VH-VL binders against q66k79r27to160. Designs and how they scored, part 7

Target 1, 134 residues: q66k79r27to160
Amino acid sequence: NPAGECHRPPAADSATCVDLQLRTCSDAAYNHTTFPNLLQHRSWEVVEASSEYILLSVLHQLLEGQCNPDLRLLGCAVLAPRCEGGWVRRPCRHICEGLREVCQPAFDAIDMAWPYFLDCHRYFTREDEGCYDP

## First folded at step 4 (VH-VL)

Design B10 (framework fv_sotevtamab)
Fold by ESMFold2-Fast, scan of step 4:
Structure B10 (fold): chain C 134 residues (1-134), chain A 124 residues (1-124), chain B 112 residues (1-112)
Amino acid sequence: as target 1 above (134 residues)
Amino acid sequence: QVQLVQSGAEVKKPGATVKISCKVSGGTFSSYAMHWVQQAPGKGLEWMGRIIPIFGTAKYDPKFQGRVTITADTSTDTAYMELSSLRSEDTAVYYCARGSDTYEFPYEYGMDVWGQGTLVTVSS
Amino acid sequence: DIVMTQSPDSLAVSLGERATINCKSSQSVLYSSNNKNYLAWYQQKPGQPPKLLIYWASTRESGVPDRFSGSGSGTDFTLTISSLQAEDVAVYYCQQYYSTPTFGQGTKLEQL
């Protein structure tokens, strides 16, 4: 209609899936992620420069054999969340809670608290809400 | 209650090296940033550097880089600051401080717990 | 380095009155990825170490009285003490932690 105006709808940022490119997360059960991640990082450069990613890489070395690779995959679910059909999928809260319980002695041994970015009640969801096991 | 306890006052001659300790008790050490701050008599605060003990990585302000070395011993929950080639202008109170981790990672966003300070006097 | 500039250098305020201290950064300390301002405020009394009052520009540290508040975003920040008490006489410092940490020169708050 020449009397009207046609507006392009804004792109849904969370609907755009991209290839997973983090080397630390190469063994994840999925190949696609999206930006912003659950920590609101907007690019690979930002993620790789983040203290959360550096800590995840260090934890891989320090906690190998007890929690790895499960702890690392939990971190990957936050830093490079699973994207399917344009939708972000959140990992299961009960998996996070179970890993925190199992890993607590290992964290205590290195005098470290459970990382806040892995808070089981913030980035993780319930089974009845369609969570996945990372 | 988490507490930071620093080593006692030092008197040094120009050209000497000083090493100050900061022991953490009552709280987690390894995952928090440990900062060192200089305050010359009657002047403001100058950040010198920090270490994250779990990473073993130190970062320094360019003004002090080359003269300052910050280390940490996770077995004793102690951070150290070593300043070499001392000059009269280095006469100051040196503070250690811990970075907070209250709401968000990374754990360096505010210095929530401070040591009592160590006076270093450089004179001849 | 990001340069932090405070104003005024000194301020005298009567008990019960409002005190306002300003802090300006040479570059923005707002991180777009998390929408947080990497700005803290400290109180230092003579012979004592600094005490953290506020972080993330406006979040009050546990145990800090609610008469202290922080505001601002980007490059311009303010610390407000709504009703001055005798124990608030101190030097106040702003500090950015967006990059290599830097402090403002300090504002000396005295009782008028």
Scores: ipSAE 0.000, ipTM 0.510, lowest interface PAE 14.0, mean pLDDT 80

Design B11 (framework fv_sotevtamab)
Fold by ESMFold2-Fast, scan of step 4:
Structure B11 (fold): chain C 134 residues (1-134), chain A 124 residues (1-124), chain B 112 residues (1-112)
Amino acid sequence: as target 1 above (134 residues)
Amino acid sequence: QVQLVQSGAEVKKPGATVKISCKVSGGTFSSYAMHWVQQAPGKGLEWMGRIIPIFGTAKYDPKFQGRVTITADTSTDTAYMELSSLRSEDTAVYYCARGSDTYEFPYSYYMDVWGQGTLVTVSS
Amino acid sequence: DIVMTQSPDSLAVSLGERATINCKSSQSVLYSSNNKNYLAWYQQKPGQPPKLLIYWASTRESGVPDRFSGSGSGTDFTLTISSLQAEDVAVYYCQQYYSTPTFGQGTKLEQL
């Protein structure tokens, strides 16, 4: 099978990189993203209207000072994923797992489950697969 | 300016179920806790429960557990309170109220905006 | 669960005079991590819903006259009306929100 011989870089998907336009994510460690994002949203207007983006805004307000401030940046890694050299990059699963552990008491306090779109096994990958720290 | 508008008065027979609506206008609905409070004639205020619409999570006072169900429809900015197996003792004014965003505990809310109230009369 | 007890059950005060209503909680409602008291005060007039007056024990809600003030900490709280006006005749309730919300039994304030 030819596809088995043409290996892509670990944790990378071919993409056209565009400037990061989401103001909520302007302090991310990278300047370029791509569409569709990891949730298959096709533009920044679609992202800003999405339930996931609205939820991230609400979580920021409810968990400020009670949870790691990087929760917003974790959300940005999924909604506006890092794009470099023509490849979309996936964030590290262990960063997601660490934030979930730190934030669990705060989520329990507001009677909320960890968001499905931030499930650490969906859009996050291992360090040995070339993940990045968002 | 936000306003909570409740459905009209209800007269029910013992054993019936009543469902009251509370529509939020002029403000944000999804991220605020929506509470229900009972006030029997000549009595004080008793908290029944609340829902946080964006999370879909309801919490109830044990006194009303098993008979009360609180739901929310984020597409219409409306919260509902359903009380089943009605008895004469359930005759009361029922208020919906919006809770502030206190973050430390799942029950930690003071109520800044109140609906006008809905009188439910249970009689044979 | 936290029981809220108000005193007195009823109070008659002349126009222009000070009215004082007390509220006691069975457990402290002071949260040490943020140093806030999880206590609110409401006013209810006949045929009307309750109206928020005070939250965080001493913070006055927007639009509430400055003659209303809240004080106290931990388990003992006071609502003070510095100079009673006719429109202040109502039932007043304290409420804790440190745990599952509970209200005091109410204090009926009448004009003497």
Scores: ipSAE 0.000, ipTM 0.523, lowest interface PAE 13.7, mean pLDDT 82

Design B12 (framework fv_sotevtamab)
Fold by ESMFold2-Fast, scan of step 4:
Structure B12 (fold): chain C 134 residues (1-134), chain A 124 residues (1-124), chain B 112 residues (1-112)
Amino acid sequence: as target 1 above (134 residues)
Amino acid sequence: QVQLVQSGAEVKKPGATVKISCKVSGGTFSSYAMHWVQQAPGKGLEWMGRIIPIFGTAKYDPKFQGRVTITADTSTDTAYMELSSLRSEDTAVYYCARGYDTYEFPYSYGMDVWGQGTLVTVSS
Amino acid sequence: DIVMTQSPDSLAVSLGERATINCKSSQSVLYSSNNKNYLAWYQQKPGQPPKLLIYWASTRESGVPDRFSGSGSGTDFTLTISSLQAEDVAVYYCQQYYSTPTFGQGTKLEQL
């Protein structure tokens, strides 16, 4: 509790943390998230009805490669971002960029573009800004 | 609230085919796995197979391979289980259940919503 | 494929006392890449469908009372009911989803 509670991480947005209820993300390394999420969804009902969630939920059936579990966890970092100590942590841009490179052949094989909501320059931040590594 | 509603009880003769429906209401159907589980009277649970409706891809337990067919109709949010060449040993309650997918394996975890069950009696 | 064995087959416990049910898999259901055990526990009352209690070996399903807990890893798993209530009288099943799903034979929990 005294460790870092009085100091805000550079890339953290102030937030009220709630329990992570999105079962697709139950194997994430954290148990709390926040609303609105990084896509400005305001509730679990909105997230589950979103085109981004539906796309993420079925990508593992379309992509048959080593990047499948990492892609899901990357999506979870955006749809149900890590929330700790009253701050939401943005995921690391370099992790997104590395995964995009690894997964590009698999996306090309199914004639699909990298998802817009996972554009590495939209919801991701730099390591020197205290990003979260999903 | 999400509900799975199954078709009613059936009485069949040996050698017949039975087709059971499972209609999903109040929630998402297409991207969840729909499982079928057999429970003979006084016995435990046996997984038969599952389908992911959006892809139409079914997987079966080898024990039922060749006799079971699982299908889905995304326009009516309904999954079906068809069991052919019925034997008296197929007398059982059949359950449909919804589960969540995993990225690492073809099987979903946590069958969280179950239908009420359909009793199929096979007798001469 | 993976065989699930439960013990005991039947258990009688007095109200308010601890109930312990064991489950053993013929091979490990721990996936090394995510360090998760692909194991679930279900409760089935007479005339009703099974109800999910626990998944990932120890994660309690929403709405399940906190007297239910799961533990274990690899091949040996335990479901614990810390203080038995009358409504807990049921058959309990463990299930692996590491490969083609298989259930244990069930443990019938009775009130002593």
Scores: ipSAE 0.005, ipTM 0.554, lowest interface PAE 12.2, mean pLDDT 82

Design B13 (framework fv_sotevtamab)
Fold by ESMFold2-Fast, scan of step 4:
Structure B13 (fold): chain C 134 residues (1-134), chain A 124 residues (1-124), chain B 112 residues (1-112)
Amino acid sequence: as target 1 above (134 residues)
Amino acid sequence: QVQLVQSGAEVKKPGATVKISCKVSGGTFSSYAMHWVQQAPGKGLEWMGRIIPIFGTAKYDPKFQGRVTITADTSTDTAYMELSSLRSEDTAVYYCARGSDTFEFPYSYGMDVWGQGTLVTVSS
Amino acid sequence: DIVMTQSPDSLAVSLGERATINCKSSQSVLYSSNNKNYLAWYQQKPGQPPKLLIYWASTRESGVPDRFSGSGSGTDFTLTISSLQAEDVAVYYCQQYYSTPTFGQGTKLEQL
């Protein structure tokens, strides 16, 4: 076995990387994403029409700055996930868990539950599985 | 290419109401913020307000609050700006503009597409 | 409201020379959580609507020539045109979108 042999990271899905065109996510730390995204949306038009994107937008309008833009960047990691070298990197579960804890008072203030598509056990992986820190 | 086409010039008397339309074609309408900006002759740009069509909710600059109503019709991809109790100082070119992103906190990052402008003249 | 102040009100620059326009905000438009400046620059030519040039203080809009650049952070921002061309004669506006949007008063750029 060659010492420099590379294989797919445990938490990465094979994908074709395209330019990040969701304008809400233009300030993400990466420039490439893929379709379908983690929610199986096939294009930016489908994402923009989705209930998940609309919900993220409502939360942006209602929540205070302590939670934003971290919540938006977390949502972007799911709706327009980072794509590097033909591999999709899933966001880190511990980042999701920490943000949910910090944001809980703000969500309580607007009488809203943490979004289901951001359930930390759904699209998020552990650090030892090569997760992305958004 | 995304285009915004506004209704034509209006001449109004003081105290009247004017309603200007802005039709979006060639791109997404419902999820983008539609902004309205006033520019008096020889002066700079003043933000009046915006609507996010998918929510049906408008936000206004306090200076225009109470006299301006911004609405949207998602069936025709058209935004409207209605200005009431017109005064001579309301004589201006009114622009509609699409925000590049309607959902940024604390606000969108810019207005990437603009209408051609509508001249409203208020004279006795 | 955040007040935006530009300087100078007008300037004349020869073709091929550098043009520099400044913009100051009455309070910081840098959001510390994302490290982004909520600042845009627009170009307006006579009889035309404004055109977005720069957003996030330094990111060029698609199709904008690379001679245009934005810099700065917090309360002090600069738009630079590295080598003036005839088509660059226009009024330039800065705009904050950290809160309710406000524009600077504009800087008129003329060819010397």
Scores: ipSAE 0.007, ipTM 0.553, lowest interface PAE 10.7, mean pLDDT 83

Design B14 (framework fv_sotevtamab)
Fold by ESMFold2-Fast, scan of step 4:
Structure B14 (fold): chain C 134 residues (1-134), chain A 124 residues (1-124), chain B 112 residues (1-112)
Amino acid sequence: as target 1 above (134 residues)
Amino acid sequence: QVQLVQSGAEVKKPGATVKISCKVSGGTFSSYAMHWVQQAPGKGLEWMGRIIPIFGTAKYDPKFQGRVTITADTSTDTAYMELSSLRSEDTAVYYCARGSDTWEFPYSYGMDVWGQGTLVTVSS
Amino acid sequence: DIVMTQSPDSLAVSLGERATINCKSSQSVLYSSNNKNYLAWYQQKPGQPPKLLIYWASTRESGVPDRFSGSGSGTDFTLTISSLQAEDVAVYYCQQYYSTPTFGQGTKLEQL
């Protein structure tokens, strides 16, 4: 903009970007991630052994056709977050909130709660902080 | 390198049941989708179903639902496909194939490693 | 169920010439949120299992020669072999994985 008043730096933590290795997230809109991820896992093997990864895998099987692949891509934003230009990028909170609303009837049908690690207030940020759509 | 090794050829009578094994060697088994694909002589490929071994949860194509059962034994890294009520039309080569892990919609984004195939002949 | 239709059913191409195989899906296999096409291509030689060549419509599998390329989006896809080699004689299948997996009927590629 001409005045420069609407400049919004992205909400990001400094990091070293590495190639996205997790096959499960190969269809994400980005090619680079970092360790530790947003859950403080230090490696690809630790991610795949985590309770969060196992939970999302179970939900993927049970909620097919309603949230997939959206739920999986949301999980990838936390487990293998976007890394660009030396910064970890945080996904948009409103995307998380919208998906949770859409998925709520399906979660209710199987008597499961929305995953704690996908709590929209934990790892997600606002549009005015430069969040990205996962 | 990951290899899938299937059990040998079978000859069955109509009405019988066949059970084919697929052993994974040289790589990870539990977190990858294991698919089964049928190919009748001179015909194309038909997806039958898949299992995610870590969950024991199978998905089937409606055409085979009720006749096919896919199972996995994580202690031996082996997937199984059992087809019951065999008819002559079930004569085919049956392939197992590995896909991506548990997150794909609920299938894999490609079947990158295949077994050698098992010929099942159904005749009286 | 998404129906996959290939054309032609068979073609003959001279060594060193370009081969083109088409695949059409009855419904779009493009997922708008990630802008990816859930489409793969396989090669099958007589007596052998299928071999994955391409996934995500245009991403070449590791170890697959550069002469193989995939293109297209939505419902119309193409596999191209830029310069046919003798070892490329095979049946080629497209496959969608947007929903319950389905394969095309196959295209037989022969040397002319």
Scores: ipSAE 0.006, ipTM 0.558, lowest interface PAE 10.9, mean pLDDT 82

Design B15 (framework fv_sotevtamab)
Fold by ESMFold2-Fast, scan of step 4:
Order: C-alpha cells, then structure tokens, then sequence
Structure B15 (fold): chain C 134 residues (1-134), chain A 124 residues (1-124), chain B 112 residues (1-112)
C-alpha cells in the first residue's frame, strides 16, 4: 500500500470521510462518517427525515435495560457508519445478533418487531471480514 | 412561540375517570415527546408518562401504569391524558410538557415548554 | 427507579447574596459513552408551571440569566444563583432523564 496508507479491510468501501454531525450519534466511539450511509442516504437532511432515524431516536425513550443505549449505537453504525483513512467500516454481525437476543423481551413487551434496517444479515459483517464493535 | 393549552379544571367523584387535553400551537407536534406530570397540592412533581405522537407508543411510570392512558391526535395537534379509578390522593394539578424534538436531540434533554396546568379535584 | 434527593428543603437568602441548592441521585446519571450527565433543573413560581433552567447538568437554557449555573457529575449536583434577585424566589427541582424521569422533592428558596 502507499506510504502512510492503511491496508484496505475486506468489507470496507472507499469513501470520503466527513465529521460526524448526527446528534443522536454524538457519543459514538468515532468522529468521522461518510455519505452515502449504509442505507444510501446522501446527506444529514435525508438521514434526519428517515423512518430509520426516527425509530432510532425514540428507542432510548421506549425501551429499558440492555437495549439502551447499545441498540442506539448499533443503529448509528448503519446510519452514520465509521469512516477511517478513506474507508467505510461495517459493524460486527455477532454484536447485532447478541443485542437482538437481549432486546427481544423488551420489543415483545411493546409489540414491536426488530427493526428491518438492523437485520443482522443486511449491513453487518463477520470478524473475518474486518468488522468493528460499535 | 410554541404554546401548550390545557383543558379546564375538573371536579370528580372517587372511582370516576378524567380526561385532560393539551393542544399544541405555534410549533411542531408530531416529532416532540409529550409528557404528563402530576403535582399534588403543596407537593413536588411526579412524572406520569409520555407519548411520541409520530411513533404512537406511550410509556408510563409503573406507579400509574394500569390507571393512566396517554394518547395523541396528530390531526388536531392534541395530546390527552386519561386517569381512571380516581382517588382523593389524585387531587392535583396536571401538567403537559414538551420534551426534545427527536429530529434534533435524540434524547429528552428536559421539558422546555409547559402547559398552564389543569386542576383535578377528587372529593366525596 | 432513580431516587433524587435535594438539600436543603428550604433556604432563605438575602437579595444580592449567593444561593446554593444540592441534588443527589441514588445512582450515577453520567453516561460513560458521551460523558454527559442526564440532569436538569427547573424553577417553579406559585401558580405557574415549571420552567427549564439547566440541562446536561451545566448547560443553561436559552433566555435563562447567567446568574444561574449548574455543576456536578455522577451522583452529586449543585444549582447556584450567584446574586439573588427578587424574581428568583421559587421552588427549584432537579430531574434525571438517564432512565424513566424522576424529580427531586424540591427546594423552596425564600428572600431573607
């Protein structure tokens, strides 16, 4: 790889990194994201108007226990994905699967299905593909 | 500026049900959490529950769960709080209050706009 | 539920003097991931609804005079009025929003 460049991870797409400005995700462990995000939203305005962002924003107020704030950070990994060294990074599928298991009783209590945009087989990848823990 | 206007005072008998309205004007309704807070005479504030109108799901404090129902009508920008099986201890001023805009904050950082309050008196 | 306890229950302060109100939570309201304290302060005058003064423990709400300040972290919080004005006579409440919201019992601030 060029001098000063990081090796491209298997699950990373080339991207231009921008500052993370999504307020709901201000506590993420990273400071940079990219557009389009994993749902193909092209700007902050589009993200904030999306049903996925609305759902994520209210989950902290709807759910109790381990789901908050971990579920919110999981959603942030999809809506404002980690961007490092010009590469977008995908979060770990096993983290998604673990949270889904822990959160199932809380979702059942409010008669909600696990969110489709957080389907563990859509935007999440395996450890052998270079995933990160959100 | 945004205003929350509540329905007028109510006098009820023990065992009755009361329903209070809170109409939002001059601002957005659907994306803001709408909270209800009870204040007994000479006492402090007690959170009862809230609704996020755009999602439609209410959340309640366990102390009131089973007796309180919070609803919202997005066509009239009005939130409602219904309290059943009234007791003399339910005599209080009931406030509606607006939380944060979910599009801006993601978390309820506090209740910034409050209704004027509705006095409910429960007497024999 | 998180229990909020204020001290003192009542306080009398002369105009122009400093007023200090304390609030303690039964568990930490500091969220480690964003390093923010989920704590607010409200002012309530007789016959009026509460008014938000401070959120995130130390951030002043728009339009609130700079004589009001919040401090503290974790479980111990303080509201300070640097120079009491007549219009500041009120009951003050702390509130956590780390979990289902709970308020302190209130502190009645009176003019000495």
Amino acid sequence: as target 1 above (134 residues)
Amino acid sequence: QVQLVQSGAEVKKPGATVKISCKVSGGTFSSYAMHWVQQAPGKGLEWMGRIIPIFGTAKYDPKFQGRVTITADTSTDTAYMELSSLRSEDTAVYYCARGSDIYEFGFDYGMDVWGQGTLVTVSS
Amino acid sequence: DIVMTQSPDSLAVSLGERATINCKSSQSVLYSSNNKNYLAWYQQKPGQPPKLLIYWASTRESGVPDRFSGSGSGTDFTLTISSLQAEDVAVYYCQQYYSTPTFGQGTKLEQL
Scores: ipSAE 0.006, ipTM 0.542, lowest interface PAE 12.6, mean pLDDT 82

Design B16 (framework fv_sotevtamab)
Fold by ESMFold2-Fast, scan of step 4:
Structure B16 (fold): chain C 134 residues (1-134), chain A 124 residues (1-124), chain B 112 residues (1-112)
Amino acid sequence: as target 1 above (134 residues)
Amino acid sequence: QVQLVQSGAEVKKPGATVKISCKVSGGTFSSYAMHWVQQAPGKGLEWMGRIIPIFGTAKYDPKFQGRVTITADTSTDTAYMELSSLRSEDTAVYYCARGSETYDWLYDYGMDVWGQGTLVTVSS
Amino acid sequence: DIVMTQSPDSLAVSLGERATINCKSSQSVLYSSNNKNYLAWYQQKPGQPPKLLIYWASTRESGVPDRFSGSGSGTDFTLTISSLQAEDVAVYYCQQYYSTPTFGQGTKLEQL
């Protein structure tokens, strides 16, 4: 509901953009990210040592089919979020929800729950708030 | 620089189990995907499965699921492939191959370094 | 399971001439979110293990000669050798890694 002369884009948080150095995310549609990331990790070393990154790596190895690369890019959207012109961009919630539905049988087959850090209501935003498709 | 050295040729009877080793030298072991590929005489390549040693988790092609077990020993930089209930159709050269670079194990492309191959002959 | 089909099964080409090998996937291996084709090409010489030539459909592996190039998108891919050398006599395989990896049946390239 901004109604003023200084309007911020919806779903954008002010940030200092740095080069995306995580090779795992090199096929993302963007070249810049920020620290702290959406999970409050402060450096690449912290990201790579995090339980979230390790969990994503384990799931990538265990899951089969198209769910696999989509899950990686979804993880990159929160572990190395898109940063443009000093603003962090949040990924679309509906993309998260759709992928969770598609991946559910694969997760059930390996007796694992959908990762909490990829909970579609935590770091994802609505289309009307200017989200992007990771 | 990086080399994959496989164990020697094996001759097995139908119904037996074979276990092949693949030792990595001259480079990092734990952070690379280690793949296993089967090639029957005069035939093409078939992917069997892979393991990421740092996680100890293996992924298999459904065709080999239940007969193949892929493991890794990070203390000796060695990956293993065990194939059970052998049949004459399993007579093949088995290759180990390295996948993605360090930090790229979530970005799995191509198999850039290959072992020399291990011939397994299944005969009565 | 994505089925990879190569054509031709065998090909004879004279030294210095162009060789073209085709690969078709039963389903698209183009990932729309990153616009990348999850396709690789390998060379296997007699008595040797396969060697990676091309990944991402068109990216040449380090140390691979410039005469090798990959092209195509979605379901139809091509490996081209612009000027055949004697050492290029080999079997060539395409491979998708969009899902559980699968290889084409191979194309045997011989010197005419």
Scores: ipSAE 0.000, ipTM 0.547, lowest interface PAE 13.3, mean pLDDT 81

Design B17 (framework fv_sotevtamab)
Fold by ESMFold2-Fast, scan of step 4:
Structure B17 (fold): chain C 134 residues (1-134), chain A 124 residues (1-124), chain B 112 residues (1-112)
Amino acid sequence: as target 1 above (134 residues)
Amino acid sequence: QVQLVQSGAEVKKPGATVKISCKVSGGTFSSYAMHWVQQAPGKGLEWMGRIIPIFGTAKYDPKFQGRVTITADTSTDTAYMELSSLRSEDTAVYYCARGSDTYEFPFDYAMDYWGQGTLVTVSS
Amino acid sequence: DIVMTQSPDSLAVSLGERATINCKSSQSVLYSSNNKNYLAWYQQKPGQPPKLLIYWASTRESGVPDRFSGSGSGTDFTLTISSLQAEDVAVYYCQQYYSTPTFGQGTKLEQL
């Protein structure tokens, strides 16, 4: 089969894949990620010390069961992005937008804005650009 | 050079409330968990609770739940621990310490910096 | 919560001799994905706050003398002082940070 090789997906960046080692993300649909992550963190120590990871941890505790259960997995797609076949993959923007819509009342109830690092126009891409469902 | 400076010793009667402060300088405050640890005379270290200042979210050990309140003021980089309905058994040195938030998501930080301690004496 | 148990409760060691303190957790504090043990050791001298000595079971904190070493994995951990000095007389505590923080009861190290 001459189609056995895959070309670079439209919205993917070349990367070296490493094992996914965040406990928070152990139930993700993939086992490999890359550094730097989408926020340009270069190691697990940097990720775990980041305000984004701390925010995700707190939101998981406060909002689990009140939003789509994929909120944590959405954060994982940015902090520990999917890496396959030497390419880092960007998650789907429409999944981000749908989750933001569902979660808005819960965020309003605790007087918090949707996190800037999960802004659906920053790290997320369209289906026609080869995005994956986190 | 990170420093944690606590308020001075307190003497209280049973039933009173005490509030202790812990000011952080020379390092990051808002994104680290600020822990409070009790040490009764001649005894070991007991974790009371923590706050993540950037979110104002506190978590307490069930042993102290209902009597302890931990707060933070990010404008002054100061954490507070308030203990109400004081009993003679609450006579102890109280320490603040900077560290990780380890509830469901363990971070890699042990408690790396500690305040000097505040002695609270509860007597009739 | 995770219960931390130290042994012995107290220990007397002559200057220049080896001191060994043990710590056992009621459940594993090893995170298998990164192969790190979420265990720390603290030193507390009379009238002073605890001071971090070791984290991740075996990593020495900056400024801590190399005579201090940590070992072990999972549920069983050891702090070793290879050659006791007078300034090492203190109470030593193990602490897990795998979940909500818990401390061992402490081991009092005295000079024999």
Scores: ipSAE 0.006, ipTM 0.522, lowest interface PAE 11.5, mean pLDDT 81

Design B18 (framework fv_sotevtamab)
Fold by ESMFold2-Fast, scan of step 4:
Structure B18 (fold): chain C 134 residues (1-134), chain A 123 residues (1-123), chain B 112 residues (1-112)
Amino acid sequence: as target 1 above (134 residues)
Amino acid sequence: QVQLVQSGAEVKKPGATVKISCKVSGGTFSSYAMHWVQQAPGKGLEWMGRIIPIFGTAKYDPKFQGRVTITADTSTDTAYMELSSLRSEDTAVYYCARGDTYEFPFSYGMDVWGQGTLVTVSS
Amino acid sequence: DIVMTQSPDSLAVSLGERATINCKSSQSVLYSSNNKNYLAWYQQKPGQPPKLLIYWASTRESGVPDRFSGSGSGTDFTLTISSLQAEDVAVYYCQQYYSTPTFGQGTKLEQL
């Protein structure tokens, strides 16, 4: 549909949008995601069984109230990424960097490194490339 | 689909300890909370406690704290509930049920339930 | 400890008629950060384990007929069965999971 939706958002990739079924992400600001996700998981069942999803749940239990609660939503942006108009949207790198700074003392207190799948330079993009706040 | 299969009925004397198992099949075990619920004959449901197997962390209702121990074995996808210092008032059907702790803040309702285990405490 | 109180204790409804069961919590179970009510409804038939019908106060569990609906927010909640079927005869429980889980005392629904 070139007239209304021919513009490709910066840093977007073509995708088929499906309903967001991951309950952990039900309060995200969007209702559609895609498979494969940014980690190349191909279904919601694969996501829920993944080490990344399990690690996210561990971090929520250990760090709740001790750093920004948006850590969960940051994980959702990677595991169930925003899909709009047939395009996968990438979350903002600066949001990831800000959360890492807020959470670093809490991670240090439990002797845990910031998770690799939330590496701010891996799945996150710049604001000038049309990123979104998860 | 996902099933929770509990161990069979038990008859115990007052002061004894009972240990009930709950085996999960056909779905994910480690990352879901495994709850235990007591139902006395003709009465309602009382939450006893839960474990999140991947964390190894158990939480108990104060009414049962000190008498109940909930454990999990991730190698066999089995949760256990041990209740000590049994009294006649502990005669009940005991259910295991799963609830998802991935959701922030923690969980939704208990979506899958075992068939129940009758524990009779009599002299 | 959040106390859950259901009303009525028992209810008789004719087939095809509307059944309404109420549940009140002693404290709000609405979590302001995600705007969700941490309340579930269960159905229990004699000799069977409870079955989850509704979670988040109004979200229907997969496979549950659309005649079941949940409503309410904060401290006051309602389970509605729009048109009673014979298989709906059961005891119904509300349950909060905002804090340490607690159940209502149950409402026995019988066919009139």
Scores: ipSAE 0.007, ipTM 0.539, lowest interface PAE 11.3, mean pLDDT 82

